VH-VL binders against Protein PLASTID MOVEMENT IMPAIRED 1 (PMI1). Designs and how they scored, part 33

Target 1, 154 residues: Protein PLASTID MOVEMENT IMPAIRED 1 (PMI1), of Arabidopsis thaliana (Mouse-ear cress) (q9c8e6r131to284)
Amino acid sequence: LVRIGMQKLSCLLSVEVVAAQNLPASMNGLRLGVCVRKKETKDGAVQTMPCRVSQGSADFEETLFIKCHVYYSPANGKGSPAKFEARPFLFYLFAVDAKELEFGRHVVDLSELIQESVEKMNYEGARVRQWDMNWGLSGKAKGGELALKLGFQI
Key: E = the ipSAE of ESMFold2; O = the ipSAE of OpenDDE; V2 = 0.75 times the mean of E and O plus 0.25 times the DockQ between their complexes.

## First folded at step 12 (VH-VL)

Design q5 (from f4 with heavy chain R52W, light chain Y32W; framework fv_azirkitug; at its last look DockQ between E and O 0.49; V2 from the best seeds 0.00; counts 0 for: pae E 8.6 > 2)
Fold by OpenDDE, look of step 12:
Structure q5 (fold): chain C 154 residues (1-154), chain A 124 residues (1-124), chain B 107 residues (1-107)
Amino acid sequence: as target 1 above (154 residues)
Amino acid sequence: EVQLVESGGGLVQPGGSLKLSCAASGFTFSDYAMHWVRQASGKGLEWVARIWSKAYGGTTYYADSVKGRFTISRDDSKNMVYLQMNSLKTEDTAVYYCTREGITIFGEYYFDYWGQGTLVTVSS
Amino acid sequence: ETVVTQSPATLSLSPGERATLSCRASQSVSSWLAWFQQKPGQAPRLLIHDASNRATRVPARFSGSGSGTDFTLTISSLEPEDFATYFCQQYDSFPLTFGQGTKLEIK
C-alpha cells in the first residue's frame, strides 16, 4: 500500500571491508567474516572471504557489492530531493567456525545515505561519495573495532 | 513553450565590463536553477555559473576561470537571470548561452533548455 | 574537477548506419551524465539525461547507456538530420564539465 505511486530505483551498494582491529588476544587464530544483508530478509546477503585473526587484527581488504532497489516518491517542490523509503542494511562480524559467537550488529539505512548525498550536492556543490564507518565490537571481541567504507551508485 | 532569450552581448576591451541578460518565459521561473554556459568559436562548451532559486537559498557556483570576476544573479519577479562580467579577458570571448537546469529526483544540473546565445567579443 | 573525454573525435558514417559514441569520465560520475546534440549556428539540444533517459521529443533511435566512468550514446539508424556534433556532460560534481565533442559527419 505504501508503495502505490512510488517509483523504483536501482542501486548498487558498495561495502569496502577494511579490517577488524584491536581484537583480544583470545581471538587470535579465529577465522572471521563480515556479512551484509537487508535487515528484513537474508535473501541477497553477501559476505567476505574468511580472514584469520593475527596479532589482534583481521585485514579483509575486500569490497562487497549488493544490488538493490530503493523506492521513492517524487518531490513536490522543484529542486527538492525525492522522499525515499527506508532501506536498512544489517552489518555484522562473525566467526566462521563458531557462529554462536556474537560480536554485535549495526544498521545503516541506504536511503539516508542517498538523501545526505543529494543534500550535500545541492548545498555544497559536491556529492558524498564515501562514508567511513568504525564500529565497536561486543562479546568476545569487546574492545575491538570494525572498519568499513560505504558507497553507492545509481 | 519554454523560451530563453539572451541579450547584452557585444564588443568590449580587455579589462572592461559587460552585463548579460536572459529573459525566461513559458514556465515557473522561480522553481528552476539557471546557468550560463559559453562556447568559443569552433570550440567546446564551458560551464560558467549556476544560480539556484532564492527559495532554496539562491546559492551560486562559478567556474574557476571566472570566479571573482563574474557574478550571476536573478530577479524572479521579472523572470530574468543576469551575468555581470568584470575584468574581461580576451579568452572570455564566446557565445554565452542561458540555460535552464533540468529536474531529476537526485537534483538537477543538466540543461534541458537553451537560449539562442549572445556573442561577447573581448578585443583591444 | 572531473575530466570528460569523448571518442572518436570524428565519426564518418552513412545514413542508415549505426553510430556509437563514447564518453569517459576521469572518475565515477554514477549516472549523472547527459548527452547533447549541436548543429552549426544553433544552441545545443538535450538528448539524454541521467545516462539513459531520453529527453522529450527525442527520437527513439537515440539511446544512452553506461554508468560510473564509461558511457555510450547510440543512434540505431542514422538519419540525415543526425549529422552534427555531440557532447556529453557530467553533473556529479561542480564544476560541471563537458566532453570535447564528437563530430558525426556524412561519409
Scores: ipSAE 0.168, ipTM 0.751, lowest interface PAE 2.9, mean pLDDT 92
Fold by ESMFold2, look of step 12:
Structure q5 (fold): chain C 154 residues (1-154), chain A 124 residues (1-124), chain B 107 residues (1-107)
Amino acid sequence: as target 1 above (154 residues)
Amino acid sequence: EVQLVESGGGLVQPGGSLKLSCAASGFTFSDYAMHWVRQASGKGLEWVARIWSKAYGGTTYYADSVKGRFTISRDDSKNMVYLQMNSLKTEDTAVYYCTREGITIFGEYYFDYWGQGTLVTVSS
Amino acid sequence: ETVVTQSPATLSLSPGERATLSCRASQSVSSWLAWFQQKPGQAPRLLIHDASNRATRVPARFSGSGSGTDFTLTISSLEPEDFATYFCQQYDSFPLTFGQGTKLEIK
């Protein structure tokens, strides 16, 4: 669909991939990666370098950057704040040498992060700079968690 | 064209009161957050107060140096911003500027238009 | 609060030279930094917003750069009308704060 009457905002999504932790002992020695992409397309997808699991942890300590556009309708004086179209991103842990394994998929809508940042500055006088995420893993990694820090730049 | 015209400055004794006015024209006033910024003679700029548009709940913020003494207000029917200044001190002596905050997606909080300023002198 | 410090306090240069003005924030302000020009007896004028975006009708010789805590205003080739005082302002959080200014004087 064509975005009629909307303006385009160029964004840079930043994803600090901290670690996958509390992994079962059966995963020790696996090489893991984290992929981040737009939910609807692989264009601009990024992933971490492989990180080997040792003692139940893969410590990535790597920051990924993804360029994208977010479309929005500007705020107006009739009590209508800016409205942003959804911009969902897909995040998942994968095993480099066993891609058939599934550890869960997670979705973050960048438009909701942008909206929260706008509202916090408008109502509280401070910007949200970073969102700390801890996501439970599934499948072979059940009981583990993936730790990330999200941000964006305009 | 956008115009902001301050008035109501003058000479006042410490402990006195003064009310500044800012007349706005050339834009849809009710859409904009408005600020007061002051500048002491030969010195830098100090942000004083902000009042948001009705669209965002009309929130106000104040610098710590003026909290409890100054009150920012607006009258959208008259396109006016006011600064009621009570318990004035000699350190409040400055040119007071009325400023418009640009409409942005992120509330950029920088000032795209400035009035010419009105002088407030607080001395005995 | 975020303290913004400008340097130098005074910069003496000749027309045609390059001017480099510095602004440093006490904590990261990301890109939420603006630059203003003020001539004697006049109100400030917006030059740069969001660290690097030139405001409309500002000459191309003005450019801004930096992010986080360190920011620079550059005037590539000084014109006579550029000799003025320059302020930077952070707007990452309240209270909104300004640097103390850099006075750009003709040598």
Scores: ipSAE 0.012, ipTM 0.596, lowest interface PAE 8.6, mean pLDDT 86
ESMFold2 (binder alone), look of step 12: mean pLDDT 90; pTM 0.918

Design q6 (from p7 with light chain W32Y A91Y Y96L; framework fv_bermekimab; at its last look DockQ between E and O 0.11; V2 from the best seeds 0.00; counts 0 for: pae O 10.1 > 2, placed apart)
Fold by OpenDDE, look of step 12:
Structure q6 (fold): chain C 154 residues (1-154), chain A 123 residues (1-123), chain B 107 residues (1-107)
Amino acid sequence: as target 1 above (154 residues)
Amino acid sequence: QVQLVESGGGVVQPGRSLRLSCTASGFTFSSYGMHWVRQAPGKGLEWVAVIWYDGSNKYYAESVKGRFTISRDNSKNILFLQMDSLRLEDTAVYYCARDQPYTLFGEYYMDVWGQGTLVTFSS
Amino acid sequence: DIQMTQSPSSVSASVGDRVTITCRASQDINSYLAWYQQKPGKAPKLLIYAASSLQSGVPSRFSGSGSGSDFTLTISSLQPEDFATYYCQQYDSFPLTFGGGTKVEHK
């Protein structure tokens, strides 16, 4: 019902998984992965190849891609921004051989990234091309950080 | 019928000023951003400037920044290009062009063009 | 600024031929690309926007493809009225920039 009259936008979300850093020594030797998925469903979830923690760091250096759709209401005039439906994605670090471990979850709304990029283009003459994310970890990985770079293509 | 008609071109001397006009008809002028694009004889297209539908924002090519001023009168459906400190390299056919109607994703392509007006220089 | 490089600068073709024109951006411009057709002594005409969307009224023999840095305009079967110069234009960021053009001429 909410999508009646709305338009559908095809979008490619890119997630460069840089590294998990400053991890406790107790995590050395563990194989880690990063998962990206839609918040509402596991369908279409993608994850990195396993990366082993060494000297407190797991260097993934891998880019994940997710094809998705974003819905929006057309603008009612020139210069008016479109109204996007929320498209939240979940990001989390996991241990390949210890699924019971939790290191925290982070949410990013793709529609907000699109909106921000469009606004910057319209008012500053340049688009936002990349978002650097640096999230603190929890649980056994407390004190560590997950570094990502987000982007999208329409 | 959607139409754009440029005027004001002619022969000028270097360092002089010239004002180009573009009269719009057949559509709601005030709802569209407008562009100026020029083309030197035998050369390609060069974007010059854009103005927002309400005149609230403007961008210029570096080659004309500080010398050219884009403006509009929505009450008269006219787009202007004030060209000051003209140079020989400004020789070109100047086109006014309508920006696409929807800025959903910050799109800036031109769907309607005028016939152009020629600006040249005397020796 | 974003530089747009078109290839080839000119192409000789015959009616019925498949013609392909390439446009390369100096950086990733997503799908923010338009194609124009210009005939001698005439204003440019919009053919394609958003890299692959056909402008209303443009024949279906025209098509655009690509995303990121590499784009292609294709004329599936060249018609007599298609002999012209074609330009790509990026609108990823200001200043807007055009390719150098590709002249499609008679063989």
Scores: ipSAE 0.631, ipTM 0.857, lowest interface PAE 0.8, mean pLDDT 93
Fold by ESMFold2, look of step 14:
Structure q6 (fold): chain C 154 residues (1-154), chain A 123 residues (1-123), chain B 107 residues (1-107)
Amino acid sequence: as target 1 above (154 residues)
Amino acid sequence: QVQLVESGGGVVQPGRSLRLSCTASGFTFSSYGMHWVRQAPGKGLEWVAVIWYDGSNKYYAESVKGRFTISRDNSKNILFLQMDSLRLEDTAVYYCARDQPYTLFGEYYMDVWGQGTLVTFSS
Amino acid sequence: DIQMTQSPSSVSASVGDRVTITCRASQDINSYLAWYQQKPGKAPKLLIYAASSLQSGVPSRFSGSGSGSDFTLTISSLQPEDFATYYCQQYDSFPLTFGGGTKVEHK
């Protein structure tokens, strides 16, 4: 838990939850949410408001914000990427009134998003700012997908 | 203690070439990206070029692409700007400047600057 | 290219005044913004990086704020050595660009 010799970066992860789509008809009428939390600590979860499934879709169109720190150390000179400590976040769809249902879980490491943005600036002269994610769902939602847009602010 | 000293400025004629040098001391030169920034008399700052710590990547302002070449000799702690096909609008004080030693967020801001060397034109 | 617009172009102020200088980017640059001070005949000096982080050795009366496209440099109590021209510079994308400068001068 001690980060001897590392530098700290305050960061805001933004998660635009667009929709859960192509859901089976058996899910129509369910109230769904999307949860995001740090994978390692299990606390500090943030979730969407409930969204009802209609015609195979739950259209959240809600942005979540998660404040965190990313720790790093320089690897060498200016043109080399920094060495980051991993900062994984867990994402999952859930049914508000039936939390025993599982629809799959997904992990995104914020340090990898930051590194990609830095590398794009360094090697291409412009930053990547948004990552569009379309994740396949499982369980009762098999065949469906969860659409998200990720970003970060320093 | 940390110093950057430019040299090679002077009075030239349009269409000629000039090579600027920047000698670094007091820090590990090969660990830092380096910039050239210029300032026309009575005007603001204009970024010219950047070179990575190992020379592997270079970027140029559009106004100088194809005419200017940034380079470095890490064994001698010297940054260069080769300026070819000089134009009247290249009249400026040219500063070399040190970037940061790490690349989190592509940190292209300059914490150490030289004193500048003046490039002007005759007639 | 990202255009950086500083305002005002000049400020007349007295020692002890609170001075505020603004910088607007032509697009969102997150917090990739630095501030520099330049005195006549001298090289620029870095004051602020990452919009709000104070460079080592810079007096705490200097502060930066803003994110996105609108940024502010503040001098909480102007000192005689603070009469100078101030520049913002974005490093969101190449080419790197500076604002046109704001001259802070004695009333």
Scores: ipSAE 0.370, ipTM 0.779, lowest interface PAE 3.2, mean pLDDT 89
ESMFold2, look of step 12: ipSAE 0.358; ipTM 0.778
ESMFold2 (binder alone), look of step 12: mean pLDDT 94; pTM 0.958
ESMFold2 (binder alone), look of step 14: mean pLDDT 93; pTM 0.955
OpenDDE, look of step 14: ipSAE 0.006; ipTM 0.601

Design q7 (framework fv_bermekimab; at its last look DockQ between E and O 0.51; V2 from the best seeds 0.00; counts 0 for: pae E 5.3 > 2)
Fold by OpenDDE, look of step 12:
Structure q7 (fold): chain C 154 residues (1-154), chain A 122 residues (1-122), chain B 107 residues (1-107)
Amino acid sequence: as target 1 above (154 residues)
Amino acid sequence: QVQLVESGGGVVQPGRSLRLSCTASGFTFSSYGMHWVRQAPGKGLEWVAVIWYDGSNKYYAESVKGRFTISRDNSKNILFLQMDSLRLEDTAVYYCAREGITIFGEYYFDYWGQGTLVTFSS
Amino acid sequence: DIQMTQSPSSVSASVGDRVTITCRASQGISSWLAWYQQKPGKAPKLLIYAASSLQSGVPSRFSGSGSGSDFTLTISSLQPEDFATYYCQQYDSFPLTFGGGTKVEHK
């Protein structure tokens, strides 16, 4: 109901999955994947091809794309007048052959990325093109980190 | 109706200064970013400068940076372009242009003036 | 800076023809692209903004498409008043830049 009167924005979310690195030796040989999905539903979830951990690293070097919609309402203010509805996405590393393992989950709100980009353009004259994400891992992967690069296209 | 009228163009000597004006009407001038765009004879369009709606920010093309100054008087609905240290390559029709909707930082130009010509004596 | 490359630089066409003009950005600019029409001795006129949004008052025979780095302006059926020079312009980042222009002239 909150969307009544709101505008719909088509957006392409790009997720460059760089690598899972600094992983414990005990993870060597495991096949890992990275999953990106809407927080509220598994529908439309995308994931990388499996990548085997070697010498404490899984080098995915793969880009995932998710087409989605973001809702916003125009405002009368200057600069960045639009108000965006939250669009949270869930990111997590998983083991292909041991899905019971949990390495942590991370959430990124696409609307916040859009907002930041708009504000930066309106006030600094340059758009944010990429967000580098380095997330610490948990569980068996404690001490490791997942490196991603996020972007979007309108 | 939206109207933009440039003035101040003419024949000038290299190294001299010239001040262009653009008088706006038909809209709330103080609510819009304004731009200068120029076009050399027989050539394409070149963006020159922008000034924020409230004058809080300005950007310039590298070709004019340090020589040109964009400013505005919102109380009089006038946009200015102070051009110092003019060069032969500055020869052009100078247009003032109104910035379009900027919900997403959309710096396109929905209205243009008729332009004012700046040329040089030889 | 972002370079905008238009093609062709000129095109000869007849009334009723379908005319297609392309614009390529040196890097991805999402949908932050506008198209303008300019007739001799006149100021440019806005046709399309946000790559595909038709400006109010512009005939529906004009359309824009594309995103990222490749964009297209299409005139579905060329009319006598459409003979002019067309420019693309990116507003992804400053400095704002225009394409070199495409002159649509009589065959």
Scores: ipSAE 0.555, ipTM 0.852, lowest interface PAE 1.1, mean pLDDT 94
Fold by ESMFold2, look of step 12:
Structure q7 (fold): chain C 154 residues (1-154), chain A 122 residues (1-122), chain B 107 residues (1-107)
Amino acid sequence: as target 1 above (154 residues)
Amino acid sequence: QVQLVESGGGVVQPGRSLRLSCTASGFTFSSYGMHWVRQAPGKGLEWVAVIWYDGSNKYYAESVKGRFTISRDNSKNILFLQMDSLRLEDTAVYYCAREGITIFGEYYFDYWGQGTLVTFSS
Amino acid sequence: DIQMTQSPSSVSASVGDRVTITCRASQGISSWLAWYQQKPGKAPKLLIYAASSLQSGVPSRFSGSGSGSDFTLTISSLQPEDFATYYCQQYDSFPLTFGGGTKVEHK
């Protein structure tokens, strides 16, 4: 796909991986990681250091940074948000020593975060800089949750 | 050539109101957010109010909220400031100002008019 | 509200001098800062936006730097037309606020 007439925005996506919690006792002792990557190309994957599950929790407390670009074109009229091209990222928990296990996947589109931040400043006079996420896990981790805090810089 | 021309300033006595106008030319007026900024004699700059490009939102400095009303007529390329309940501290040169490009909610002023003087006379 | 503190309030300088003006925000404002020049009896003129981006038509002797809470406007070699008052302005959040100004005057 050709991006005719679009402008390029350099971004830094920040992902504070807080914890995977409320995990079943059968997962105690497993080493878990969280991976973030671009959905469309599978390149640029970044992951946490392994974190061992203890008493139903893996407390990562680690921030990941992903350099990326978002393409956009101005909307008609300068007072409205620009049209940003979708920039989806895939997030998932994995077990280092049992990679066949699946705990669910989640997609966040950076373009939607950017749009929300622009709109809030334009219409409310305040910027959004952080999005708190709490995602339910599946598979062996059913009943558990993954807690993240997302942000970006331009 | 971007031009902003204010008018309607003058001496205002207690109990009276004043309406300022700003006539815009040389750009697509309906594509830009517009502001009023004032400067008391010998003092610094104070932001007064903003109106969105389409008139959808308005915000005011606390010092003028409830007394001043910003509005625009995009068919005539005119920005207005209706000033009611004027006080001594409202004595200032009033500038209209155009927002720069607002891709990321940027509220800086890339073009200014020459201003119109409003004087409160007790 | 975000308070903007400029220093110095005035500076006495000669043509050819390097002039540095500082602006400090009472809280972090990232790079959402502009600089204006105002001559007596005239409207302000935009010099810098986004802390360091030079407005079209502004001479390259003007530059801006800083991020977060501390910002600087620099005039690398003062010219006769640069004697004026300079203001910073934050646009991180409403209400929009200006610094108190810095008057650059002939020694």
Scores: ipSAE 0.106, ipTM 0.673, lowest interface PAE 5.3, mean pLDDT 88
ESMFold2 (binder alone), look of step 12: mean pLDDT 94; pTM 0.958

Design q8 (from p8 with light chain G28D S30N; framework fv_bermekimab; at its last look DockQ between E and O 0.04; V2 from the best seeds 0.00; counts 0 for: pae O 12.4 > 2, placed apart)
Fold by OpenDDE, look of step 12:
Structure q8 (fold): chain C 154 residues (1-154), chain A 123 residues (1-123), chain B 107 residues (1-107)
Amino acid sequence: as target 1 above (154 residues)
Amino acid sequence: QVQLVESGGGVVQPGRSLRLSCTASGFTFSSYGMHWVRQAPGKGLEWVAVIWYDGSNKYYAESVKGRFTISRDNSKNILFLQMDSLRLEDTAVYYCARDQPYTPWGEYYMDVWGQGTLVTFSS
Amino acid sequence: DIQMTQSPSSVSASVGDRVTITCRASQDINSWLAWYQQKPGKAPKLLIYAASSLQSGVPSRFSGSGSGSDFTLTISSLQPEDFATYYCQQADSFPYTFGGGTKVEHK
């Protein structure tokens, strides 16, 4: 409906899951995973392999990839930026053996990343755009943080 | 100067394997996706394969899927095409091509090409 | 896969002529289309990208137009160095696909 007249852009989202850090000692020994999904649906969700917490850290060192589409309205003439429809993705840490535990959820709008990338055309020749993310955790993981690196290709 | 140079072509027998190389210079190789495109003698262009800048993703034409493998060594600025189970219909000049850098419109094209390397077959 | 139908397959023209080549995609590819020029024994050269954007260094007599499924390459005034084969290519999705080519030859 709202996409009538809009254009579709194919995108590959990359999520380098670096580590969950500064976790409470009470989490030592737990197997953790990181899940990335579209906010509106669980379809196409991806997740890391389990990683055990040791000395307050879970070092994932794994990159996840998600193929998706982003919709946008064409620019009104040359030099006018395209207007992208929101494309929110949900990120969260979970306990593999204790799914009832919640550590917080974070949302990143891919369209905003794309928009920022389009505006920053001064960077030579690189297809890759990358953003470092550090998010605080909640619940049993309060005080901890999740470190990611986001990128995409169009 | 931005340049791509293919090598490894030659005369082969059907069913055999051949490995093509493409050496890049004059630009940051690791920042660009790379393509292989081939052209049979007297025929048009046929896209073969693409590899992401870091090798994290690959796509192939149906005609070569399962037989050809695209790869790269970013430390050496080299693109590869491993061709297994070669067939007579694989006869062509094989070009490597650089994927154009990011544009304001989010579109990518092949802006730099090598001069190609010929693969033919013996009876 | 997306099929690209290019026409004509060949055209005879003279220097100074206006030459028009068309390309039709089997589905809507927005503006994700490129035009290439290839001379005998040489690698293809990118002329137009994003359907209508002129690649750096390409003469202004070349122009591209169209969106959706129908596209056109125009040479406003054919020059001696323009006799070559031209290909369209969709960049909408993999696998990339080319048109069959159009040979522009001397009348």
Scores: ipSAE 0.000, ipTM 0.589, lowest interface PAE 12.4, mean pLDDT 89
Fold by ESMFold2, look of step 12:
Structure q8 (fold): chain C 154 residues (1-154), chain A 123 residues (1-123), chain B 107 residues (1-107)
Amino acid sequence: as target 1 above (154 residues)
Amino acid sequence: QVQLVESGGGVVQPGRSLRLSCTASGFTFSSYGMHWVRQAPGKGLEWVAVIWYDGSNKYYAESVKGRFTISRDNSKNILFLQMDSLRLEDTAVYYCARDQPYTPWGEYYMDVWGQGTLVTFSS
Amino acid sequence: DIQMTQSPSSVSASVGDRVTITCRASQDINSWLAWYQQKPGKAPKLLIYAASSLQSGVPSRFSGSGSGSDFTLTISSLQPEDFATYYCQQADSFPYTFGGGTKVEHK
């Protein structure tokens, strides 16, 4: 698409996949993965190595990195902040050997994380560097949760 | 021409107060954040304080917090530093500096500096 | 507070030399780093912002690089007017902090 007057910001999204927890006993022994991709395309999707469920938990402890770009309109002095174009990412847990199982999907817009970081620096003198996420799972994993830590780097 | 001129420096005794002024010209003062930075004789730079363009936020170095107050009068294009409970360690040339963001990230780089005003103590 | 460690404290160089100055932050500061030049009796002058962006009116022989915690200022061919003290400054969070300075002087 044509983005006249906008600037391109190269970003590295970091996703620390901590664990899928409180999983039903019926899931013990399954191999799980976590996938992160741009919502609009599977290009550049990344995923964890498979992690086997033991005692209701899959402890990934793996960090994923996704290269991406965010477009923005520059700020004009101190009055109006920069405006960042939406950059949604899709996150989901999957079973390696049973891809038909669905455990829910979650969306995070990187532009909102960037905007929060900018606003905190402007009004608090410090940046938000990490976002801790704990998402409820659905389907066969209902009652379980997915724990992640998000960040980004320029 | 964009210009910053500091004044109000001088020789003082410890424990006394001093007020520095910085007069801005050649730009819209009320659109810019402003900083104070100091440099002890023969030493490096030390950031002292910042004030937002509208005075809404202020931040201070720990070494001066509770003793120094940054303020501004946008109608007169003047930045101030009120320095109370002065200590020998406050001996320095004090610079005012204009910030202007060059990126959307809300970080600030001091792009215009005054020539400085010296604060010293009589022995 | 983020400590900025600058190396070396001084360097002797001749006109035409390539000069490299390094700056290390005590924690990850992304790319939020500036470089300033200061001549005796004068205020500092901004050279580089955002680690690698050249300030308007600064000669192209100056360049900056690095991200995270390790940063470099390079003068590709030293000129007589470049003998000065150079400071890095982190702009990641308040309080802003400077490196200790690097004096570039005649060999």
Scores: ipSAE 0.107, ipTM 0.698, lowest interface PAE 6.0, mean pLDDT 88
ESMFold2 (binder alone), look of step 12: mean pLDDT 91; pTM 0.933

